# VHH binders against Protein disulfide-isomerase A5 (PDIA5): the designs that were tried, part 14

Target 1, 129 residues: Protein disulfide-isomerase A5 (PDIA5), of Homo sapiens (Human) (q14554r378to506)
Amino acid sequence: WMQNPEAPPPPEPTWEEQQTSVLHLVGDNFRETLKKKKHTLVMFYAPWCPHCKKVIPHFTATADAFKDDRKIACAAVDCVKDKNQDLCQQEAVKGYPTFHYYHYGKFAEKYDSDRTELGFTNYIRALRE
Key: E = the ipSAE of ESMFold2; O = the ipSAE of OpenDDE; V2 = 0.75 times the mean of E and O plus 0.25 times the DockQ between their complexes.

## First folded at step 8 (VHH; framework vhh_gocatamig_d2)

Design y4 (from y1 with I31S; at its last look DockQ between E and O 0.67; V2 from the best seeds 0.00; counts 0 for: pae E 6.7 > 2)
Fold by ESMFold2, look of step 8:
Structure y4 (fold): chain B 129 residues (1-129), chain A 120 residues (1-120)
Amino acid sequence: as target 1 above (129 residues)
Amino acid sequence: EVQLVESGGGLVQPGGSLTLSCAASGSIFSSNALAWYRQAPGKKRELVAAIDSGGSTVYMDSVKGRFTISRDNAKNSVYLQMNSLRAEDTAVYYCAAYEVSGEYTYLDYWGQGTLVTVSS
């Protein structure tokens, strides 16, 4: 059958387009945004990645748990977007997902523990202590 | 292991169309996320489009609405339909495959590339 020549329907919302507490960053604003936060946990991801898809609900719930603490951000960088490809290279992201902790915008460590809401929230709470 | 062979590159005028094909060989095709990358001479290799095993797609912003990635698991093939081509699309196009290793998904497989030239 032929495609309808009318304008295509709007694309379905992506994770970035969903209105959540996750702070979605791009290469242009990454450094300056993170400098203003005492603690930022960043998820570097690819939307097609199966491990990323499974973690997204947990990371989103973590961001919501800390939404009222202005010193804390749970942020995400989509490494597939052309604006972000240089950033992901600069941050040495080799596989997806990769989680980095930043203290006032300075890389502090890679997060390698449980990829669950509980794992993320316990980690962030320990940073505040 | 997945082995990747691209075809379909060539010379095309601006505004034209071209379909790239990538034949994948190996014991497992349907479990891989597949991608097209491109590299112009002297430039970094960049992701153009990717498609996961379930058929979900992503595109770089500059090709959205012009390029379409698809896969045919029966033929072990991935395709890139390129429409409304521009001079800036001139590059060697590479087929790539991601595979899960442990807790990560890595880009582990590359084809040899096929040249697309968009010129008057």
Scores: ipSAE 0.040, ipTM 0.444, lowest interface PAE 6.7, mean pLDDT 83
Fold by OpenDDE, look of step 8:
Structure y4 (fold): chain B 129 residues (1-129), chain A 120 residues (1-120)
Amino acid sequence: as target 1 above (129 residues)
Amino acid sequence: EVQLVESGGGLVQPGGSLTLSCAASGSIFSSNALAWYRQAPGKKRELVAAIDSGGSTVYMDSVKGRFTISRDNAKNSVYLQMNSLRAEDTAVYYCAAYEVSGEYTYLDYWGQGTLVTVSS
């Protein structure tokens, strides 16, 4: 008479598994991908980071806003993944989230300003001028 | 402010099991993400496992299915159950705690480490 317990709901899809305009990069193709873009804003993150969770929707929306511009990219690196740990260390990521701006694959500066869609969008627009 | 003290390391044969413990003191532990790192001789320190305040876990690929990270907030402790140990698991294992400071989450606290040696 005992009913089988209901199976737990499937886990929510990860950010990487979601279909967005964000380029999810790994150590193997990080540099090569960035070299192909005039302007790339990269978000280095950890999945459990509360600030990361808060910012991800804004960053995703920003990526979508510029999806049709071939010279601009919004990218993300999961620093928790084994294959990305060295990359995050090399890029001097000390806290999450960290935002770096790259110009044709070369590090230009750290973005440490408004972490909203508007903030990111304004920043990228300014880079285009 | 927060001190982390690891214990449970030692010598174990391949295929054996070991449980590492980390006790935290000095501050509230329940809101912090916790992690285990390891560093083998001549290698860089690497993340082995992490657990957030909600209990979600992440593992490096080579330890998936063998290692389990857990936490006991009442005891301000984090654990690493290591099963099916391999020679390549030999390393100093470090307990670590993340903390939110401003708009960033930092890995601010480290233990002194405990040595795990897997050898026949």
Scores: ipSAE 0.633, ipTM 0.830, lowest interface PAE 0.5, mean pLDDT 92
ESMFold2 (binder alone), look of step 8: mean pLDDT 78; pTM 0.777

Design y5 (from y1 with I28T; at its last look DockQ between E and O 0.63; V2 from the best seeds 0.00; counts 0 for: pae E 2.9 > 2)
Fold by OpenDDE, look of step 8:
Formats: structure tokens, sequence, C-alpha cells
Structure y5 (fold): chain B 129 residues (1-129), chain A 120 residues (1-120)
């Protein structure tokens, strides 16, 4: 009479597994990728970070908005991954999420403003001027 | 302020099992994730496993299938069940707590560490 418990639902796809315009970078390709872009906004995040979860849709939408501009990139680094721990330390990531702006691969400044699609978009537009 | 106290470390043979415990005290209401780190002699501290308030877990690749992180919110505790231990698992294991402060999540709290030695 005992029925087998229903299998748990499959895990939700990770942000990296989703098809978006966000460049998911790792330690091996971080610098090389950034050097190829005039302007890159990078989101350093952890999967369990509630603020990260809130911002991810906005950041993703921003990436999509600039997907056709070859000089602009929105990238993300999962700091929890083994291969990215050193990278996040090197980039002085202390809290999540952290947003860094890079100009041709060189760190320019930390973005510490409005974490909405509008905020990110306005920031990137200003960089292009 | 949050205090973390680890226990359960010790000497174990290869293939053996060990369970680490960490008890959190203080203002724990802002803690959203708990984690275990380890540091072997001459190596950098590395994340072993983490668990958020919802029970989602992450593991480093080398411990997947062998280690299990769990938490008891009622006891403000986090555990690390370590099975099939290997010599390379030898390290000081640290409990860590992530808290939400303002618009950020920070790794703000560490335990004193507990030594795990895997040796024949």
Amino acid sequence: as target 1 above (129 residues)
Amino acid sequence: EVQLVESGGGLVQPGGSLTLSCAASGSTFSINALAWYRQAPGKKRELVAAIDSGGSTVYMDSVKGRFTISRDNAKNSVYLQMNSLRAEDTAVYYCAAYEVSGEYTYLDYWGQGTLVTVSS
C-alpha cells in the first residue's frame, strides 16, 4: 500500500545555464575576455546571496539591452566556484553582489548605485559618451 | 555579533567518517548562509560547502558525493558529514557565517577551527 515518494522536482537551472547575453566568466578567461571590450560591467555574486537573486533579472535585462554593441559587455563571476575563488579575492570582492567596471580589461571603479535595469543601463550609456 | 564554535575534529583513517558541528550564538537573525572552509598547511583557505537559509547547498568538486552539509535552524547549528575521507582532506576546518548587512551579503564570522587529520 505504500507508494514510492514522488521524485523531487528537477533543480532550477542556474543563471549560468540560462541562455542570456550575460558573459559568465571564470578565472581562466576573465582577463582575456575583458581586454576585448571597451566597457565591461562585472557582477561578482554568490548563489545564496538574496541581494544577488534580486538583481540578477535586472542585470540580465541590461545585458540583453546592449547585446548588439560589441564594445559593451555585462559579465558575471560566480565566486563560489573553485576556479573563481582566487579571482574574486584578487578583485577585492568582499561582499555580494559586487559590481566592477572595467575599461579594456583594467579596473576603473566599483559601481555602487541603483541596482535596477534602469540604473545599470544609464550607467553604461554614460560610459559610452 | 555572532560567535561560531566548531567541534568534532580529530584523527581518522583513510576511508573513515567524521561529523563536524558548528554552533552559532548571538545575533543570528541576519545570517542567511552557513559554510565550511578548510585550510591545509601551506595552502589557501578554500570553501568546502555552504548551505543557505532555504536549504540549498553547494560543494567544492573534490568533496561532492562524500561530504554533506546540513543545518538545524532551531539549534542554530550547521554540520558537515564527511565520508570516505582521504589524506588530502587533512586540514583545519572552519565554520563561517554570511550575514546580510544593508545591500550586501558579507562573510563576517569565523569559528576558531577544528583540526581533521586523515592518516593511516
Scores: ipSAE 0.765, ipTM 0.872, lowest interface PAE 0.4, mean pLDDT 94
Fold by ESMFold2, look of step 8:
Structure y5 (fold): chain B 129 residues (1-129), chain A 120 residues (1-120)
Amino acid sequence: as target 1 above (129 residues)
Amino acid sequence: EVQLVESGGGLVQPGGSLTLSCAASGSTFSINALAWYRQAPGKKRELVAAIDSGGSTVYMDSVKGRFTISRDNAKNSVYLQMNSLRAEDTAVYYCAAYEVSGEYTYLDYWGQGTLVTVSS
């Protein structure tokens, strides 16, 4: 007889597939993309992580709030993708979510404050000064 | 303490199928997701598939359409149905658990592994 033909249904659109103002990066383009931005806040995440799921709408709204400032990027890296596992190891990501600030592509600090749109936007506004 | 025990590995011909199972025991209340990783000789350990308590899944690209992860929350068990097996799928397969601890999710628990060999 044939194997069980049941396949799981197609998943809902992923965060990356939603075409937001967030720059979704991979190992191949991470360094070059960040070098071109004065300020980048990067969220390293896993799609199934409940803390990540709660933060995603806040981080997305933050990216949208700064979409017209060409010097600022809000970027995300899915650390469970094969192509990103080396990058996440190189960046010493130990738990999800992890937020790093980069200045012209150079790691500057870990962001470990409020994971709300207000927390993120206040942080980024302070960097512009 | 959480213990993870895999079973179901073995020798299979190319194109064949296997089902792996993993049972979680102990204090499992904080486990957010269960996953299968694999490691072939000379290769890094890599995520194969993961499933959270709500049934949402992720797969590595090379196994999409061939492997299916599923979970029985009442038994704290996770399964990997592997179809259309290829020689490249030969590896030790590990069950892993992601635990919510504080404001982070960590990969905290690993089984001892079960060998899958796809003959060439």
Scores: ipSAE 0.309, ipTM 0.648, lowest interface PAE 2.9, mean pLDDT 86
ESMFold2 (binder alone), look of step 8: mean pLDDT 79; pTM 0.791

## First folded at step 9 (VHH; framework vhh_gocatamig_d2)

Design z0 (from y5 with L34M; at its last look DockQ between E and O 0.01; V2 from the best seeds 0.00; counts 0 for: pae E 29.8 > 2, framework grips, placed apart)
Fold by OpenDDE, look of step 9:
Structure z0 (fold): chain B 129 residues (1-129), chain A 120 residues (1-120)
Amino acid sequence: as target 1 above (129 residues)
Amino acid sequence: EVQLVESGGGLVQPGGSLTLSCAASGSTFSINAMAWYRQAPGKKRELVAAIDSGGSTVYMDSVKGRFTISRDNAKNSVYLQMNSLRAEDTAVYYCAAYEVSGEYTYLDYWGQGTLVTVSS
C-alpha cells in the first residue's frame, strides 16, 4: 500500500542564488558595501513574505536597469538568515518588505511608494538628478 | 487577534528529544508563516525555525538536521521536533506568527514561551 515517493524536485533557486544585478548583503558586508555607493536602495525581506515574492521581479529588473551605473545599487537583505537578524533590527525593519534608501551608506529615508519596476526606477532616477 | 500557546517543554538529557507544540487560536486566516524562536539566559532571542503556509521551512544553522518544524493547518498548530538535544539548546522557546497586514508581513504574535532545559 505504500509507494516509494518520487524524490521531490530540486528546490527552486533562491533569489540569492539567481544571477541578478541585486547585491545580496549580509551583516558582515552591509555597511562596507553601502558606503561605496552613492545611492543604494535596499530591500529587506523574508522568504515567506508574499509581498516580497511579488516585488522581487520588479526589484530585480530595476537593479538590472541600473547595473551599469557604478554609483547606484539595488541590494537585498534576507532578514531570516542568522547573520542578518541583528542587522534588520538595527535598521529598524518591522515589516516585510521594507525598502530603505541609503546615501553613501547612511540611511536617508524609507521608500514607501510604488513597488513596481517603474516606481523603483523613477525613484532612483530622481535621486540621480 | 491571534493567541499562541506553547507546550511540550521540559527537562531532557543531552541527546534526548522533545516535541514542542504551538496551538493558534483566533483569526488565524491572516497568518502567513509560523516560527519558533528561542532565548537563552543572557542571550538575544533568535529564530530557530520557520514554516510558511506552503510548507517551506527555514532553520538556523545550529539546529539543521536535528530540529524539524511542521505545521498542521487543520489543527492550527505548529510543531518543533527537537532531536539530539544539546546543552546549548537550553532556552525558552517561543511560538511566533507572521501575518499579512496591508502591504506588509509582520511578526505580530508571540506565545508565552516554554522552557526547554537540556542537562545531564
Scores: ipSAE 0.759, ipTM 0.870, lowest interface PAE 0.4, mean pLDDT 94
Fold by ESMFold2, look of step 9:
Structure z0 (fold): chain B 129 residues (1-129), chain A 120 residues (1-120)
Amino acid sequence: as target 1 above (129 residues)
Amino acid sequence: EVQLVESGGGLVQPGGSLTLSCAASGSTFSINAMAWYRQAPGKKRELVAAIDSGGSTVYMDSVKGRFTISRDNAKNSVYLQMNSLRAEDTAVYYCAAYEVSGEYTYLDYWGQGTLVTVSS
């Protein structure tokens, strides 16, 4: 039997495994985390989705732009993880990516505008008046 | 400290009705008045209606005749009956409480908010 099999290089880390300013949430901590923030923009996604892959760098850059504002979070939920399936159903996510804005943890509206860093940052800045 | 818990928000058609409720708990002995505020995205929070312990009320002009605030002092609860709802009434609605402290009344307590969406 083989003790040290030849192994391929490790796969690239997932978005959740990367060290970014994005808050990666799960069903267990979603509500607790959001209630501590005045403004949270949440991306519900599936890692296999090509549209999600195109948006991920823009959303990640948006999170970085607001990393020093304690009242703002850019969060992501991977809806294909078993532990997140109930959450994504409860939040009525029907497709990916879906962007929801929450105010102190309460759903306020769906974000359905430009999926670019500029689109996201303009939206969030308008909320900070 | 005072905790405020709202309920009753949801999705309704134009012309429809909703009743919002809010219960206050904790150290409520100094609570003088309770109110509903609302905030649409990108807008400032605005007072919708308020009611003091004696039942005196105030309403913003755009909701007069459509909304009714009421209060149950024994239950430390406030209610907002919302009739003839319009798209412009879409907002997060917040319960708020005014506390008397010494010679002053302060707006110190807020609920988490409940979303009302009026759409077809």
Scores: ipSAE 0.000, ipTM 0.039, lowest interface PAE 29.8, mean pLDDT 82
ESMFold2 (binder alone), look of step 9: mean pLDDT 80; pTM 0.798

Design z1 (from z0 with S56Y; at its last look DockQ between E and O 0.55; V2 from the best seeds 0.00; counts 0 for: pae E 2.7 > 2, grease 24.8 > 24.2)
Fold by OpenDDE, look of step 10:
Structure z1 (fold): chain B 129 residues (1-129), chain A 120 residues (1-120)
Amino acid sequence: as target 1 above (129 residues)
Amino acid sequence: EVQLVESGGGLVQPGGSLTLSCAASGSTFSINAMAWYRQAPGKKRELVAAIDSGGYTVYMDSVKGRFTISRDNAKNSVYLQMNSLRAEDTAVYYCAAYEVSGEYTYLDYWGQGTLVTVSS
């Protein structure tokens, strides 16, 4: 076999490296962090996922909208990271992106609706009622 | 449906090098990323490296600097160059493909695996 690899694109800042209101969680702090929040919406993602790339700005904006509410959090888990692979399996993540809602750290339901800022925001607002 | 076929596995001494190849066939249009996984005896399958259609790559920490994943889109193939191999790299290596289906990306396809044994 003759290898003809394509040149990789220049490195860009990862979502985790960006300064946002999204809590980037890992296996070591995932459950402890979730227990401290009444409502947490978690996005499980892979960096190469086109749908993940599309929804990340909306999810980030949503996190920012609720940044001053200490009872609410928007969190993300990079399932590709070594330390997160087991976590993603335990949380039954089958596809990317997957959105789970947690109530005081306990899984409540999968969010499978409008993946826009408005969609996420409306969902979280409804949880507060 | 996509089929993945690995090749290149074998016995190698510590410090040696090996190149794995994986050829994808079938409906590969929806494949956006390809990856190599490995499973050692008594251990869980783990992601070794992945590369998307744009050339973005990720590696597990233990192989960084030693392994290189690359792909040839024209040939629908992915490769894993493994240098400075260690005994701990001994495993069955699996080729995998991620496809976009609906509003999700899934890890849907696996090769049969190829055994890599690093031993003196």
Scores: ipSAE 0.817, ipTM 0.893, lowest interface PAE 0.4, mean pLDDT 94
Fold by ESMFold2, look of step 9:
Structure z1 (fold): chain B 129 residues (1-129), chain A 120 residues (1-120)
Amino acid sequence: as target 1 above (129 residues)
Amino acid sequence: EVQLVESGGGLVQPGGSLTLSCAASGSTFSINAMAWYRQAPGKKRELVAAIDSGGYTVYMDSVKGRFTISRDNAKNSVYLQMNSLRAEDTAVYYCAAYEVSGEYTYLDYWGQGTLVTVSS
């Protein structure tokens, strides 16, 4: 038995713990929560994923830009949490990050464009029109 | 491509300990994280613990405080120290690796599994 050669990183708040405008969902509340919103853009992610880490500030800023529009949510699902593994399988998430647009809780399309605040914001504004 | 080989499984008593090992070989430069999953009969395969190259760890709730994942980057190896084992820990344990490819991170590589049985 070897000693653990790698100490855990310093405890930093997870994205979910940071109390942003992003709506963090779990498998138990996903469908009911999304039904209440005309437009939801959902980011499916894993916390160690480098592409996810790069997008998080942009997606968070997007959520903040729409925080006062009650018809819109920017939501996130951590696919490695116990409660979310079935959901991510049901939604056919194969790689991270994956972005899905839902209209009143019904899957409409995958978002495959720019992963910047401007890209997300332009997409959502076009849906509002 | 990447090959994963597990070892260290076996029969242990409740409350006992076991260390699992996994060695990665091949083109490992794109591996972002390594993980242990387990699958009990009649159950879905579930993540037990994962560790990235920088040492960030994730554990399922039921194993926190009992299991410790670690890695040796020079050997491309990961380990799972399992303490205070319970009957519900009985499963085939799989080593897995996450690969960064293009704009995505995928869980693409699996070992063949090693059986852990916790019973008296």
Scores: ipSAE 0.410, ipTM 0.699, lowest interface PAE 2.0, mean pLDDT 87
ESMFold2 (binder alone), look of step 9: mean pLDDT 79; pTM 0.794
OpenDDE, look of step 9: ipSAE 0.803; ipTM 0.884
ESMFold2, look of step 10: ipSAE 0.343; ipTM 0.663
ESMFold2 (binder alone), look of step 10: mean pLDDT 79; pTM 0.798

Design z2 (from z0 with A33T; at its last look DockQ between E and O 0.72; V2 from the best seeds 0.00; counts 0 for: pae E 7.0 > 2)
Fold by ESMFold2, look of step 9:
Structure z2 (fold): chain B 129 residues (1-129), chain A 120 residues (1-120)
Amino acid sequence: as target 1 above (129 residues)
Amino acid sequence: EVQLVESGGGLVQPGGSLTLSCAASGSTFSINTMAWYRQAPGKKRELVAAIDSGGSTVYMDSVKGRFTISRDNAKNSVYLQMNSLRAEDTAVYYCAAYEVSGEYTYLDYWGQGTLVTVSS
């Protein structure tokens, strides 16, 4: 009468399925979402990418650090999804991870500094003046 | 430096199954992720599925639940089990491998391709 204890556990949630402060975007909503934010740092990634996996905790912590500032978003785009392939090509993403800064939805620069929570947060703080 | 050799393509009826195999050889120490792509005539090459060295997988939406990617790290081989095949799955299927270089992961290596035809 006992439930079968050998049943496999449920799959672990993906980054996108987790409830975090990171804004997960797709090609259909990318532009309209970003134009509502003064500052958006976007991580273009692939879920299987080992460098991406190392950065995900740092980027997630950065999003949490700014969660109460409605002018700031930390967003992510999964470039291996069918919906996002044209977007990632349009944004010239060739390697993963790639980080872009957008000002009110306009591309401003590529972020290529430290891929740590401190590196990301210092960068965003400098943008706020 | 790395060579990828696919096998297992062929002609199959709708609803049928095929297993594709790909073996990597050469200087494979930097390879982390292996993948299958496909290209139908006149279409762009598209990612079908990928798997990293730890077994984590991703799939394109149209193949989820029908295709399964797996790998044998000791043999540097990746497999694609394709079930419930449809006419739209007809394509040349390419094995691909991603190298880690510096702080980036790049798609650097491609196989020659193996043709899968789904037709009644």
Scores: ipSAE 0.022, ipTM 0.421, lowest interface PAE 7.0, mean pLDDT 84
Fold by OpenDDE, look of step 9:
Structure z2 (fold): chain B 129 residues (1-129), chain A 120 residues (1-120)
Amino acid sequence: as target 1 above (129 residues)
Amino acid sequence: EVQLVESGGGLVQPGGSLTLSCAASGSTFSINTMAWYRQAPGKKRELVAAIDSGGSTVYMDSVKGRFTISRDNAKNSVYLQMNSLRAEDTAVYYCAAYEVSGEYTYLDYWGQGTLVTVSS
């Protein structure tokens, strides 16, 4: 009566484990990395956040769209990770996802507009002008 | 709105075990991500474990393999089984619930906390 249970399928790769143009940042390298970019849009997120899950493809696509621009970066911070909790608090992240625009590593403004590839792309494009 | 009430805290010796319980009010419990946080004296509040509506869990590194978060939607409850307790686990443990509001998910609900003291 005992059946040999099939091994569960391997877990799906996390966003961080996926090969994308998104810079996954942690507390240790957050500031340093941002300082090297003229324009950085950072997504603070939690893996279980339904809104985060929805926007991740759009954000990833946006990152890819600007991958060849060395002055622009799309970055992400997993606020659930132990090492990132302080960072997210310091950056005044209260809800997920939160999008912050940084100019040469300095906080400029919160992005609170269209969470689509087009929205993000238009925003970043406008920053370049 | 969700009301959270923790229970199960107390004094335990190192190596001991405790099970914390959190009873939640509200009809939307089954869709809420639930979490346990803790705050030790003089330290910041930190996420210990979380469990989403699908049952996926996350743990802080220091409790992996020792703590288990679980939920019972029928009882509107979330639990934290703590094994192999250490002195550094001493803290007030808080139950928390995330909720979607607009386009954001917030950590909006907290319990009053339950003290866990690990001491010989």
Scores: ipSAE 0.580, ipTM 0.815, lowest interface PAE 0.6, mean pLDDT 93
ESMFold2 (binder alone), look of step 9: mean pLDDT 79; pTM 0.794

Design z3 (from z0 with V100I; at its last look DockQ between E and O 0.88; V2 from the best seeds 0.00; counts 0 for: pae E 4.2 > 2, unsure alone 64.7 < 65)
Fold by OpenDDE, look of step 9:
Structure z3 (fold): chain B 129 residues (1-129), chain A 120 residues (1-120)
Amino acid sequence: as target 1 above (129 residues)
Amino acid sequence: EVQLVESGGGLVQPGGSLTLSCAASGSTFSINAMAWYRQAPGKKRELVAAIDSGGSTVYMDSVKGRFTISRDNAKNSVYLQMNSLRAEDTAVYYCAAYEISGEYTYLDYWGQGTLVTVSS
């Protein structure tokens, strides 16, 4: 009656493990990376966040849309990771997802608008003007 | 409003085991994830483990392979099985709950904490 259970399927790759144009940042490289970009939109997220899961495709698509612009970056920070907890606190992340716009590494404003590819794209496009 | 009550803390020798329990009460329907945090004296509070509503788990590196977080939705409870305890695991352990509010998920609820002391 005892059957060898089939090995569970391999876990789906995390967002960070996927090959996208999103810069996955950590505490060690967050500041340095942001300083190199004129415009950076950062998504602070947690893996279990349903809203995060919903917006990730849109954010990823946005990152891809601007991948050839060296002055623009879309970045993400997993606030659950040990090394990122302090960072997320420092950046005053209270809920997930949180979107911050940085200008040459300096916090400019919180993005609290349409969490769609179009929304993000329009926002970033407006920043370039 | 959600209330969290921890239990199971105590004194244990190195290499020992403890199981922490956290019972949630109140409006728990909005709770998306449960977590255990800990704070050692003079240190910052840190996430130890978390589990979402689907059962996906995350652990801090230092407890991987030793601690197991689990959730019983029928009992509105979360557990932390701690094995192979070390002196550095000594801390107040807090139960936490993440809830969905609007377009955000917030860490809104904390328990009072339960002390775990690992000492010979």
Scores: ipSAE 0.694, ipTM 0.853, lowest interface PAE 0.5, mean pLDDT 93
Fold by ESMFold2, look of step 9:
Structure z3 (fold): chain B 129 residues (1-129), chain A 120 residues (1-120)
Amino acid sequence: as target 1 above (129 residues)
Amino acid sequence: EVQLVESGGGLVQPGGSLTLSCAASGSTFSINAMAWYRQAPGKKRELVAAIDSGGSTVYMDSVKGRFTISRDNAKNSVYLQMNSLRAEDTAVYYCAAYEISGEYTYLDYWGQGTLVTVSS
């Protein structure tokens, strides 16, 4: 008898490692990156948070829906990373997920509405007009 | 309403090992993840390691391969096995807990800390 056990499947990539339209930001590049966009919706999150895990597919689909509009970004910040600790404190993030809208890099409001692709896309469409 | 109590700190020589323990008590049903943070003199408190209820972990880069976080969900306890300790690991280590409340997960609970000193 001869059996070659299959290698275990590789771990799936993290959200940040995936090639999506979501712009993953860190403390070093947050402000300069957002200044270049008329409209940015930022998701501040923790990877283990169940509410965050549920929203990630919806937010990712939202980013894809606006990928061809260079004035719009859907961005994410992993607040568990050490390099983002100061940023998340500076932006007053107390719970996960938190969604902030920025206009040319200036905080404008917290997004507290529906956390689905439809909710996000309707919000962003309203910002364009 | 959740209380966290750390233990296991002490003085060790470089290359030595310690195990930290933290037990959560009170209304613990909403706890999602538990973590260890540390604060060295003159520095901000920083995340060392975290573990969720399903056993998924994250570590700061400088402790990967040396520290192991583990969790006993039945006891609402978290442990940090610290091996190959270095002088740079000297700090007060704090247990922390993330609570699910409504639509959010918060980092609301902190222990009082346990001192780890790594010195020859």
Scores: ipSAE 0.211, ipTM 0.576, lowest interface PAE 4.2, mean pLDDT 85
ESMFold2 (binder alone), look of step 9: mean pLDDT 79; pTM 0.788

